# Miniprotein binders against a2bj90, part 49

Target 1, 235 residues: a2bj90
Amino acid sequence: MSRSARRKTSALNTVLRVVEVFASIQGEGPFTGTYSVFVRLAGCNLRCPFCDTRYAWSLEAGKPLGVEELVEEIARYEPSLVVITGGEPLLQRHPLNSLVEGLESLGLRVQLETNGILPAPARDEQLWRVYHVVSPKDVPVRVPGAKLHPSWVDYARATGRAWFKFLVANEQHVREVAEYVAKLGIPRSRVYIMPLTPEKLDMKELLELHSRIASLAVKWRLNFSPRLHLLVQLP
Below, E stands for the ipSAE of ESMFold2; O stands for the ipSAE of OpenDDE; V2 stands for 0.75 times the mean of E and O plus 0.25 times the DockQ between their complexes.

## First folded at step 6 (miniprotein)

Design q20 (at its last look DockQ between E and O 0.74; V2 from the best seeds 0.00; counts 0 for: pae E 1.6 > 1.5, pTM E .678 < .8, other shape alone 3.022 > 2.5)
Fold by OpenDDE base, look of step 7:
Structure q20 (fold): chain B 235 residues (1-235), chain A 81 residues (1-81)
Amino acid sequence: as target 1 above (235 residues)
Amino acid sequence: DPELEELIREAEELIRRARELLEEARRRNDPEDLQFLLRLAEIYLRAAERALRKGDYEKAIYYLELAIELIEEAKELLEKS
């Protein structure tokens, strides 16, 4: 491969399609309550009917940003955590590894949010070192085309840096999650159930739903993920 | 879409029946769990109706199916009580 071809491939790995960058509190999963910078990447390999970030589904919805520029932008917020989210961040795997390298070089902690359809990080990827919250969409919510890639279970066992967050509405969903994680050999300590919230819930309805799903989490000996950002009216 | 209109009619009938069951459950002082499921079903039904008004049929169908699932769970609780 010519020096020119290597430079062109290196240049393609330095740009991300980014929808938004903002500071908030991590509202979900094991890092709930953490002051975080969110990087919402564009493009998704799913079309979940319940998705609240549909504006991120197209790659074209994101602006091209250089990795170096994005690292500098993130660093200005002095975050306790960098949350890489979007549609599906792993659609931009190559530049995302470069982003992670840049952020880790500054001593920033990184958490990825993924639907788990794409393969888990390999040991030679920078993504191997970060935290991952995998949100399967096959169980219980049965989104068409969703299937958890088995490598995420292996990654979770090998690293202890993965958690699995499942959307649930009722006890039947919680049962399906419990059976699914048992079948896959995912430790219950790594499993979170989270309320499936429709749009435009009032605060009373939202709290009642959180209360019920939290009670089910206790009953089924699973971790509970709030949607804290919705409860405290943050982005 | 005739199938969607049929699903809407079925959902509206299920809403009606769920409300009747909710009122009955309230009168009988049935478990809070049952009352919650019926309220949650109503929440998803309202979400489905909002999706329909926006022409988001995929979301509408999804929330209708979820509402039906919650109503069926509520019926099963009533039959076991």
Scores: ipSAE 0.562, ipTM 0.813, lowest interface PAE 0.9, mean pLDDT 90
Fold by ESMFold2-Fast, scan of step 6:
Structure q20 (fold): chain B 235 residues (1-235), chain A 81 residues (1-81)
Amino acid sequence: as target 1 above (235 residues)
Amino acid sequence: DPELEELIREAEELIRRARELLEEARRRNDPEDLQFLLRLAEIYLRAAERALRKGDYEKAIYYLELAIELIEEAKELLEKS
């Protein structure tokens, strides 16, 4: 069998459970403001009390899509960045590596959003080569079972391709984040704090919450992540 | 039914406590730092009330606890000043 035909057959046998694919602006983290395609994978290994994407918790929430089909759908948007999110995308690690390989073959930049419970990529994974925004849920938001896997700190030091993004509601949370990252040896330059925004805030509340958490980021010498898509009313 | 009744009573007690703490803190009025903490507390309290209306008691309790933490931080700030 030719390599092309063999690769097509292999990709067709590699299936992802996908909740949604849509174009928007990355509103969070180090790539805020980038024209992006979002791929939300189904399944999650946490049940965060504040979760706004509970519809993605079950693997059954996702439609089975072949990797090749998904790559072609993403490419039609001509994005500057592909954001793979979930649920927890690393639950579908094997087909996810195949997806990343397909996207990189087209010259597309990829960012993964993960809760960091599952191990960081190994050097032989395609995921090793892409960007990762790790959102720990053990500190400060204290979700049961949400311990950050220590390999993410090693991955960040080795590659410079991981950042840590923490949901915060108050200054005590920021203090806990500062202590946590110091204990783990995570440089402040790789740390973002982001406001914990409840559903259905009015624009005044949303702006005030952003302003206050941003002020704490300055005070504690950490990076600030907005939720820009909420401020500009995009998905 | 007993689990739901207990959860509702817990949420009602937390709302009552949060409102009492918020009222006390507002009466002590420090315009700069206190208003910051009170506005954040109000945001999370309103979020908790919305969650209760939807029947999402776990989310409601989570946001109520955040509101209480903010009000207690405000009181601590006043005591240290």
Scores: ipSAE 0.393, ipTM 0.738, lowest interface PAE 2.9, mean pLDDT 85
Fold by ESMFold2, look of step 7:
Structure q20 (fold): chain B 235 residues (1-235), chain A 81 residues (1-81)
Amino acid sequence: as target 1 above (235 residues)
Amino acid sequence: DPELEELIREAEELIRRARELLEEARRRNDPEDLQFLLRLAEIYLRAAERALRKGDYEKAIYYLELAIELIEEAKELLEKS
């Protein structure tokens, strides 16, 4: 396509509904500790009882923002990682692929956070080349309608760029996770358990919860994810 | 709203049940591992009480059920003594 036509087509598919953009530390999963810019997209296909970001559930909660403008804003932070989160980012899949293209053209590393209900990226999507942390909500936390799409396991196997993170509160939950990942063929090296952390815990409670779940991770030979941003009081 | 009133009564009864079990467990001077599980149960119980106070009843009941699960785990550990 001509230069002018490509620009016009890109502009028509370049709007995302964005709730917030902010710099922080990635506090969870395999990239814990990384200086990151977070892009929270509006819209979610779940209504988790423990959700701390209910304000992102409605697509209408997001402001329309152009992808080129968003890329420029993100680049000014000079992030080591761009974390795309939400609600559920894959509800805005097409313009999200445009954002990923822009970020990758600047050499920025991108990680997507998803509940895994919608299918994994296809080989011809820009999202194919980025990192994914998939947080299924059907086991053990039992959110209705939260079935993990099986393509995520195939994607993880094909690319090595997906990890699976599970909220747990006790050893029975960890047992359920272990059985679930074994059934799906997800190797334990790709599995993280993370404490289901209520809001407003004091530091002693937060450390006790982390300690218990970390001990279970060792016992069950699974990876442990902290919620580091809570420990260091960052958003 | 009778549905809401029933939900609140259910949550309050679960709170009373959980607190009674925690009190009993703490008074018997149980092993450190058991006490650790019961401290976690109290974390979720207090989170449920906070959610109930704020009118987030689905979150409150969710955390109450987690607290009960921790107490049941502690009882299983005790029976393995």
Scores: ipSAE 0.558, ipTM 0.782, lowest interface PAE 1.6, mean pLDDT 87
ESMFold2 (binder alone), look of step 7: mean pLDDT 76; pTM 0.683

Design q21
Fold by OpenDDE base, second read of step 6:
Structure q21 (fold): chain B 235 residues (1-235), chain A 84 residues (1-84)
Amino acid sequence: as target 1 above (235 residues)
Amino acid sequence: GDPEELIKRAEETIREAQELLKEVIERAKKLGDPRLQKLAYYVELLLELAEEAFQEGDLDFVERLVKIYLRAIRRAKEKLEKSE
């Protein structure tokens, strides 16, 4: 088929605003240690005071990239996982479904990072098939405008493809997480606690914080997420 | 092995992968399944990338693309077998 016939089917919902594409090790959640391509999408519906990617908050911080071009770029890295992250990836839900369809067609594994404010994928979305790490910002960190959408709990139960990653600084935060997940009926096996690093810590302070939060994870029978990329000095 | 022999084997493997992939694409188009058509489309894009990489002499990228092709072909065959 001529190059002209291919262009007509790709024209609707095929552009993403992308901040960066890079290869690294997944430092967080259930896929920690996985060689991954990170696709950081532009735009966020939150303004977390502890955000390390503030440069991605504006949609204008991203360049427009075609889904096809982005699939090709990602494929060049031969990734073990594609991590879709950013500000909030689900702000670009329509072209993101097209991206996931492309990546899955190549047999690539995809993991989405989301703040869980927007609805979980529906059964007819390509996003239904991928892995999701939901990072709620209502508990314990109480970011203004953050509320976990209930459909993420239903999605987690229906698919087993969601995990919940909570930022914690102390035992009180871990208690609040434990109470919150119990109230929502989220299985503890799907819950991760991760160190909240609000300030630039040195390596010693970072290790001490990791040790403290990991010990709390054991005490409270929750999974621990490191910030491995910070510990090994990768992007 | 001799670099020239490795290149030749890579070229032969790419050609075989391309032929198998074209067959899968044509079968997918005949079935009319939109998901198979979409798979065929992304497989055609990968073929174009391999042809470009081969012309550029990026043999390392070509080898990576062959692995991606073999995975795509396998996935396409599995989808065809479920649709037949």
Scores: ipSAE 0.062, ipTM 0.564, lowest interface PAE 2.3, mean pLDDT 86
Fold by ESMFold2-Fast, scan of step 6:
Structure q21 (fold): chain B 235 residues (1-235), chain A 84 residues (1-84)
Amino acid sequence: as target 1 above (235 residues)
Amino acid sequence: GDPEELIKRAEETIREAQELLKEVIERAKKLGDPRLQKLAYYVELLLELAEEAFQEGDLDFVERLVKIYLRAIRRAKEKLEKSE
């Protein structure tokens, strides 16, 4: 890397490429129902065929925002939870740690949504202290290029601050998830299954799919995550 | 009538429609529309779910999945016709 490239990279550590910031209710995972501010970061290292946020795939889809400016914007919402999502937020790891530091200084609770391809936080990162919902894309949905980094299992066991949320369409998917988490030693108490929702379902169809996956969660003794925002028609 | 006959006819209809959808998607690829590829992915998942539900005897759910599948095909066809 040249000296000029290093100077540019260092400058980028104070800036995040942000697609959108909005208030809503967390509809998924362990904090379902919480009044939250969502921060969608640009850039993704996967091209999932079921992705609802394809507009965030490119880094250029995000506007450059300074960490301090973004912290002030988030704080104005007075949220119970800050949800940092994307794309893949860990692609902007260095400035993301700075954002987390700013949010922690205000006493705000932070949750990161990640595909888990990049390594889990190290103890000296600000990200070590926040909550993580890891959504593996290697099982059961088999996205090309996806592979859960093994450090996420160690992080979950060491901190109790990570959960694993799997998109499932049917019982065969749930069986594959159960085998996968058993092989990796992920505790069932840290595992959520969530319905993979096709586009253009009406409300009755969406509820029926939720009901089916919830029933499978009971049968397989796993936690269930709804997609509550879809059911109540929030962003 | 035999209720099994009704469900088998529905599955045969879905399978025939899948062949038509593949043709529609191949034509859409020439136009460079990734949204139609996303629709194809979901259709395949819904067909797999329909087969599981049928084996479990959930005939109401199978009927609803057939309607979702046909709706997706109609939307894809309408978009291609407007682009031509």
Scores: ipSAE 0.123, ipTM 0.561, lowest interface PAE 5.3, mean pLDDT 81

Design q22
Fold by ESMFold2-Fast, scan of step 6:
Formats: sequence, structure tokens, C-alpha cells
Structure q22 (fold): chain B 235 residues (1-235), chain A 84 residues (1-84)
Amino acid sequence: as target 1 above (235 residues)
Amino acid sequence: GDPEELIKRAEETIREAQELLKEVIERAKKLGDPRLQKLAYYVELLLELAEEAFQEGDLDFVEELVRIYLEAIRRAKEKLEKSE
């Protein structure tokens, strides 16, 4: 196959259903504080009771965008980090690998946010080379259907490019997370606990919750993730 | 929006996924191709999630979930068939 035929075939087969593209600051996880462009993909394989982005649950919430068009749109923001989130981005795995390839060709750093139900990237995937923040929904409050695929632990150990982020409300939740990661062999250095923020908190309550969860992170020797965008009132 | 119609469609979609899983497992055994094992994992995961959603009574979610996975699996299977 010629290069022209390959480019034409790739373009025709690489369409993503995209909910929104916007610039903000990464508020969570290992890259907290980074100027980022967020790409929210449509569709999700869970129905979490505490989900903040229910508008992205359906594939119909997303508009079809070609990978090349999306890469160009992202590049116009000149971001330090591209955050691909959703829904569940791995539901659109094939065109997602093509998007990652395009973004890396421009020297852009990519982070994927995933619930970890679908398998971790294989070595032959473009996704193998980018960062992943995995948010298991097995613990501390189990979401039906939410089982972390064991390949994510192997991927994290092999590459050093995956972290595991857990929503916690109290010390019992932190204990359950600690037991879970120990049982699965997830390195403690790759674990973040993050405040589970109820829908209606004032700024004082939000800061007090962050303080409590951060203190628990120190006590349990885990990493702490804020929800910085909520504290500074950004999207 | 007939609930009986939605239940029937969800059941039919799950059955299609089960039949595809059976086919993929048979081909994986016959060919020894590592890519077919990956396809089997996707279909097994789909069935676990769809069965869980079905038990929770979320029939629209069952149909949507199976539709997404079937499209991905069928595409991957066709590419694999063309390779050999």
C-alpha cells in the first residue's frame, strides 16, 4: 500500500466522538497545576453515582471529529499537556491510538484518564508510550461492573507511566484502598487518594475536606491529589 | 419505548455477543494467534458488564454497551481474517 492510500484509509477510519475540547489547568493527579487542553470523549461503560460528567455517558453526546482535525484544534492551544478523558476513552480505542500518534508527532505530552476496566495498552499500541491515570471504581464504594483489569498493574510496573487515583470521603475508605492496592501489588508510590466531593460544598467545606484527605494521605503514606480546579473555580 | 421490546432487544444483543465469543474462542484454539486471545478478553469483559447492567435493570445501558463492543470486536475480527 502506498503512503497516500494509507493516509486516506487512516483518515476514513479514524473518527472520534468528542463532547468538548477546552483549555484549563490539570487539577488532579501527578500533573496537578499543568496548563492543559482537555479532550472529553463520549461514551462510558459505567454509571457511577458520584459522576460529575453524566452529560458524556452516551456516544450520542459526542460529535464526530476526524483525528487530523482534532490534532490541529488541540495544537492551536499550545498546551503543556493533552488530557484525554470522557466518559471512558478506551471505548474508542482504535481511533484513540491514531490521535495519540498524531499528538506525539507534534511533541505533545499526553495523559489518558480511564476507569481501568478495559485492558492496559499492549507494547504495539501508541497508547503504550503515554501517561495513564487509572481511576478504579472497585473501591472504596463499588460501582456495579467496575473491576480493574489486572494488566494495569503489570503496565504500571513495566513502564512507570500509570498511577491509580481513588475517590475517598473518610479514613475507612483510605483503609479499604490501602488493603486493595496491597492485595493487587500496586506500588504505593503510584497511588493517589483524592477527595470525593459531594455536589454542594461551599469553599470552606471544600478546603476542609481537602485538608482532611491530605492528612490521611500523610498518615497512610499515600500520595494526595487535590481537585485544584474546584478550589480555583476553573472548568 | 415498550419495556418488553427493550428487554427482548437486550437479550438478543447479549446472545449475539455470546455467539461471537464462542466463535473467537474456537478460532483462538485453532490458530494460536495472540490477537485472538485479546479479542476474547474484550468479549468476555463485554458479557460480564452487560450481565451486571441487565441484573441492575438498566436495559438501555446493556444495549448501548454491547453495541459499542460488538462494533469494535467485529472490526478487529475482520482485520484479523484478512491477514490470514
Scores: ipSAE 0.000, ipTM 0.324, lowest interface PAE 10.8, mean pLDDT 78

Design q23
Fold by ESMFold2-Fast, scan of step 6:
Structure q23 (fold): chain B 235 residues (1-235), chain A 84 residues (1-84)
Amino acid sequence: as target 1 above (235 residues)
Amino acid sequence: GDPEELIKRAEETIREAQELLKEVIERAKKLGDPRLEKLAYYVELLLELAEEAFQEGDLEFVARLVKIYLRAIRRAKERLEKSE
C-alpha cells in the first residue's frame, strides 16, 4: 500500500476515546520527576475499590479524538515524556499503536501505565518499543478479576522496557510482593513498591506513609516509588 | 502521653474499628455503593497496618494511625446513616 493510501486508511480507524490531556510532573515509577504530558484514555477492565479515577471507567467518558489531532495536541506541550494512562489503555490497543507510532515519529519518549491483565505487546506492535509501567492488582491488593498476564514477564526480560509497580500498605504486603516476583522470575531491579494512600490524608500522614514504605523498600532491597504529585499537590 | 495509656487506647480503637468494619462490609454488599466499598477497603488496610505497628512497638506510628482510623470510622458511620 502507498504511504498516502495507508495513512488515510490508518486515520479512518484510529480514534481514541480520551478523558483528559494535561501537563504535569510524573509522580510515580522509574521516571519520577519528569516533565510529562498525561493522556488519560477511557475504559477499564477492573473496578478497584481504591480507584481515584472512577470517572474514566466507562468508554463513554472519553471524547473521540483522531490520532493525528492528539499527536499535534501532545506535541504543543513539548514534553520530556508522554504518559499514556487510563482506565486501562490497552482496551484501545489498535488505535493506541497508531498513537505511539505518531509520537515516536516526533522523537517523543512514551510510557504506558497498565494493569497488566491484557497481553504484553507483540514484536510487530509499535507498543513493543516503548516503556511500560505495569501495576499488577492481583498481589498484594487482591482486586477481583485481576491477574497479571504472564507475557509481561517475558516482555520485560526480552526488552528491558517494563517495570512492575505494586501498591503496598504494610510489611506483609511487601513480603507477598517479594514472594510473587521471585515465583514469576521478575528481577528485583524492575520492581517498585508504592504507598497505597487513603483519600484525604493530611500532609503529615501522607509523609509518614511514604517514609514507612520507603524504609521497607530499603529493608527488602526493592525500588521505591513515591506519589510525588500528592506531596506537591499537582494533578 | 503515657506509653501504656497510648497502647490501651490503640487496642480499644482497633477493636472498635474491627466491629465497625464488619458493619460497613455487610452494608456495602447490600447497597452496592462503591464509596462504602472504598471506605471498607481502607479501614481494613489501616487495621492491618496498625496491627503491624503495634507488634513492632512503634507507639508514635500507632498514635498517628489512631487519628486516621477515627477519621475513617467517622466517615463510615456518616455514610451508613445517610444510606438508610
Scores: ipSAE 0.263, ipTM 0.658, lowest interface PAE 4.2, mean pLDDT 83

Design q24
Fold by ESMFold2-Fast, scan of step 6:
Structure q24 (fold): chain B 235 residues (1-235), chain A 84 residues (1-84)
Amino acid sequence: as target 1 above (235 residues)
Amino acid sequence: GDPEELIKRAEETIREAQELLKEVIERAKKLGDPRLQKLAYYVELLLDAAEEAFQEGELDLVERLVKIYLRAIRRAKEKLEKSE
């Protein structure tokens, strides 16, 4: 077998630990409102106290799925966007690049959601060519061990394919985000603030929180990300 | 309205949050329940936000933010006690 054929067959036989695959509407970030298929990968390198998907923290929470099988499953939904999330998807970086290659071959748009602790894609990775929403947990929520890898700022500037989405509960958090992104040289246009939502909010409480954080986004001249799926009661 | 009344309401609300935080932390340590640990985290964020807003003189903001989070936290705690 040639080296090229060997690399291709190795990629197709690569396995991902997958927690769930489901269709919904992207409720967050720059692609809010897009009909999407969500692929939740297992494993995470953080233990965020506010995490809504604690069931995905362990790699053992994921079932092994071949890349080719997963591509076929995703394609059946005919999505406008494939959202790869988790855990931390970059923990499965090698098979993830193979998945992205398969999805791109079908003309599907791919968005990765990452905590940004691991390095941004290199130019020779398939991941270089897709969209990334980076959710730093360093500022303002101060999760221990969470440091944004500096390569994400370089990647955002070089490609225009990364945005930074911050969980905020109050104006002091927004101030810290504004200082953080200014210090790193992240353009305001690439920054989203999103409400940090505690569990069991009723619809009135959820709307009030969204309204408050949206008002802060206007005041601080940052973009606002809703949690639209919560407002419209979708997964 | 009256600044004295706004200060009093803010102080009472912060104290209510402190009492809930203490209770949730004690329960989280005893049970090791990740949901109770999550509630403790939200109460801590609420206290930080309320204390910051209080120090900045944003007393109306303290009342609004704390009411949202306290109602959510009390409701979540009640459901955990009843359904688990």
Scores: ipSAE 0.000, ipTM 0.384, lowest interface PAE 12.1, mean pLDDT 80

Design q25
Fold by ESMFold2-Fast, scan of step 6:
Structure q25 (fold): chain B 235 residues (1-235), chain A 84 residues (1-84)
Amino acid sequence: as target 1 above (235 residues)
Amino acid sequence: GDPEELIKRAEETIREAQELLKEVIERAKKLGDPRLQKLAYYVELLLELAEEAFQEGDPDFAEKLVKIYLRAIRRAKRELEKSE
């Protein structure tokens, strides 16, 4: 029997429900400006009223795709970063761990975007080894049913591989974020505030909103995340 | 700017936001349109932003944010009304 025939077939046959795969620039968070491939997984455990990706809310929105097939598709882009997003990617936790294992075996850098409602990775998961941008929806945007799982704070402290990204519209929101992260013991160096952008902003308004939220980040000693892809008109 | 003028503008924005909220919530309840749910969220946000402009230590800064959101909300409402 050849050496190739001995590979782990069960991991390679794991299936994810995938909405879309595309190349772009990471527009948000600690890796802003990085050439990335985005993998949007189907299904979400929230119904945020401001959500721009409602088409991904249902698991039925995703097409079944094998982990090996997805890894090969991602690798063809030769990305500096693989961004796994959704919906809520942790709803597909088991096959997601298999995907991460495949991507890491190729030396690819992986970032997960999550709402943080489901528990943070355990030490025996492949997900423990990758980067996470956690976007809490309990503060300040107060989405019904949203509550950050406390294990994310422990994970961030233990690994240094999680950041917390908050949507804000004004200074009161920033104050609420500052109080929230202080209470939970999240270091300010791990905290990003990002402008909450309604639809139908023109480019001048979008830039001015970014400028004002960035000024609040300086005032409150927090990091600022743009929405760079909106400013440069990329997906 | 002038404190009395800022108060007046905040009151006018709050009044406009309350009228918009009333209209949008009534329509969302009747039609079940998810676009109306999104608009209702931003109108509620506008109401909060306008209240903050009245109370904040930098009302000029707060007023600028209110104007940005208000203009976007007005455009979104007009598009929904045209598609109905």
Scores: ipSAE 0.506, ipTM 0.764, lowest interface PAE 1.9, mean pLDDT 84

Design q26
Fold by ESMFold2-Fast, scan of step 6:
Structure q26 (fold): chain B 235 residues (1-235), chain A 84 residues (1-84)
Amino acid sequence: as target 1 above (235 residues)
Amino acid sequence: GDPEELIKRAEETIREAQELLKEVIERAKKLGDPRLEKLAYYAELLLELAEEAFQEGDLDWAERLVKIYLRAIERAKEKLEKSE
């Protein structure tokens, strides 16, 4: 089989393990408020104690879905943004690149949510051309095994297509984030702090936590990410 | 109103949180349950938040944070106990 024919065959036959596909509003990060389709891929290389999506940890939690079928399903929503999340989407890197290629061919804007443990995209990957929100888990939340791959800082500088979103609970956490990003040379303009929300908070408690972390973002001259979907009770 | 009474209430709330934290950690260790690991993580975070607020002299915020997290942990613990 020719190289060209093999590329077409690979794209058409590529399969992803998908947990869920749903429309909502992006509640977090630089695209907060955007009408989006969320694609949750199965599998994760971390076991964060605060994780809200434990049902996606296993690859077995995902149903096999062909890339072309998934692209067609996403396109039916006519989204302003496609959010590929997980688990850890980069665990399914090869079929993920094929998915991104299909989505870009339809003119759809793509954002990847990643823990940043696996390397950033190389220039020859389709993933090089899309947006990335990197959520490090080494600082301040100190998840075992979580270390940000240094290539993400290089990728952010080279492309302007990566932001770093940190879970924080208090000012000491924000201070640790500020020190961490300064040490790595990450510009403050690419840094978001987001409230670490314990489950079972009521609306008043959730708002109080958001308000405090937002105030800290202003004080430390960092960007603030809400968890807007929780505040407006969307998935 | 009165700083002396505010300090006393905050200290009492933190003492109650420390007692619950000890219980959550003991149960998390014994069972190895991932749900209890989450509870233990938030319980430890509760003490860090309260300590920071006290060090900064924001006693009202310390008391509010401790009560918020204590309620969340108690709700989670109650649900876990009912499912056992």
Scores: ipSAE 0.188, ipTM 0.596, lowest interface PAE 5.0, mean pLDDT 82

Design q3
Fold by ESMFold2-Fast, scan of step 6:
Structure q3 (fold): chain B 235 residues (1-235), chain A 84 residues (1-84)
Amino acid sequence: as target 1 above (235 residues)
Amino acid sequence: GDPEELIKRAEETIREAQELLKEVIERAKKLGDEDLQFLARLAAIYLRAAARAFQKGDYEKAIYYLKLALELIEEAKELLEKSE
């Protein structure tokens, strides 16, 4: 193997295609309200009709960044939480494990957001040790090709480090979620329902959607996820 | 199906849904039912999202939100029939 080929292989193992890095407040899921740095990775294996981040669908939307450089950039923010999102971050699984290793070496808490189509982490992956918010797109929102990988349920039971966050619009969606998680054996304590918010809502409409879905969460005995960043007008 | 015919049907369905929603809103107001009025406003949110997506040529998004709006309108109508 030539030196150039070895350098290219090493670089590919430690390079991520990154769309954006920014500081904000985690607005969703079990860590709502936490000061966070968001790392949006490029590429997605779904084409959800309601997607707000279509600019991240292509791998080419991401600029190549070295893992070490990205770790240093993230660390400068001194975040309480690093949120790795996308697209679908697990499409870049190999360099993502290296990023997680670097972040953990600095004592940083990491949360991955994933659609759950690709398998859950294996015990020998760095990703095994971090938090995961899995957002299934097969139920209730019925995106074609979005079947949840069954290993995520096993991972959640084994580690207690996965939660399942579902986009919902109405009570029928919540009923479908309740039936889905019961069938898969996901404890309701690990389940969040979150309002499906289209673009260009005013504050009154945004609050009305939140109010409706929160009320349904109480009725169905599920956890509620806001989209807090939208309510407080942060990215 | 013919893409032009599907687009035309979606546009017609949006207009029909707008008229149905106006009826639901007025009936909910006459009953003084705040929960039904709230449900009708949620339907309006998704219907507006469908119309906006249609105008931008995003037909998959338009159809997706249109289906959600129609589900909410149907739910509101069922509740109105029980209350009337």
Scores: ipSAE 0.406, ipTM 0.751, lowest interface PAE 2.8, mean pLDDT 86

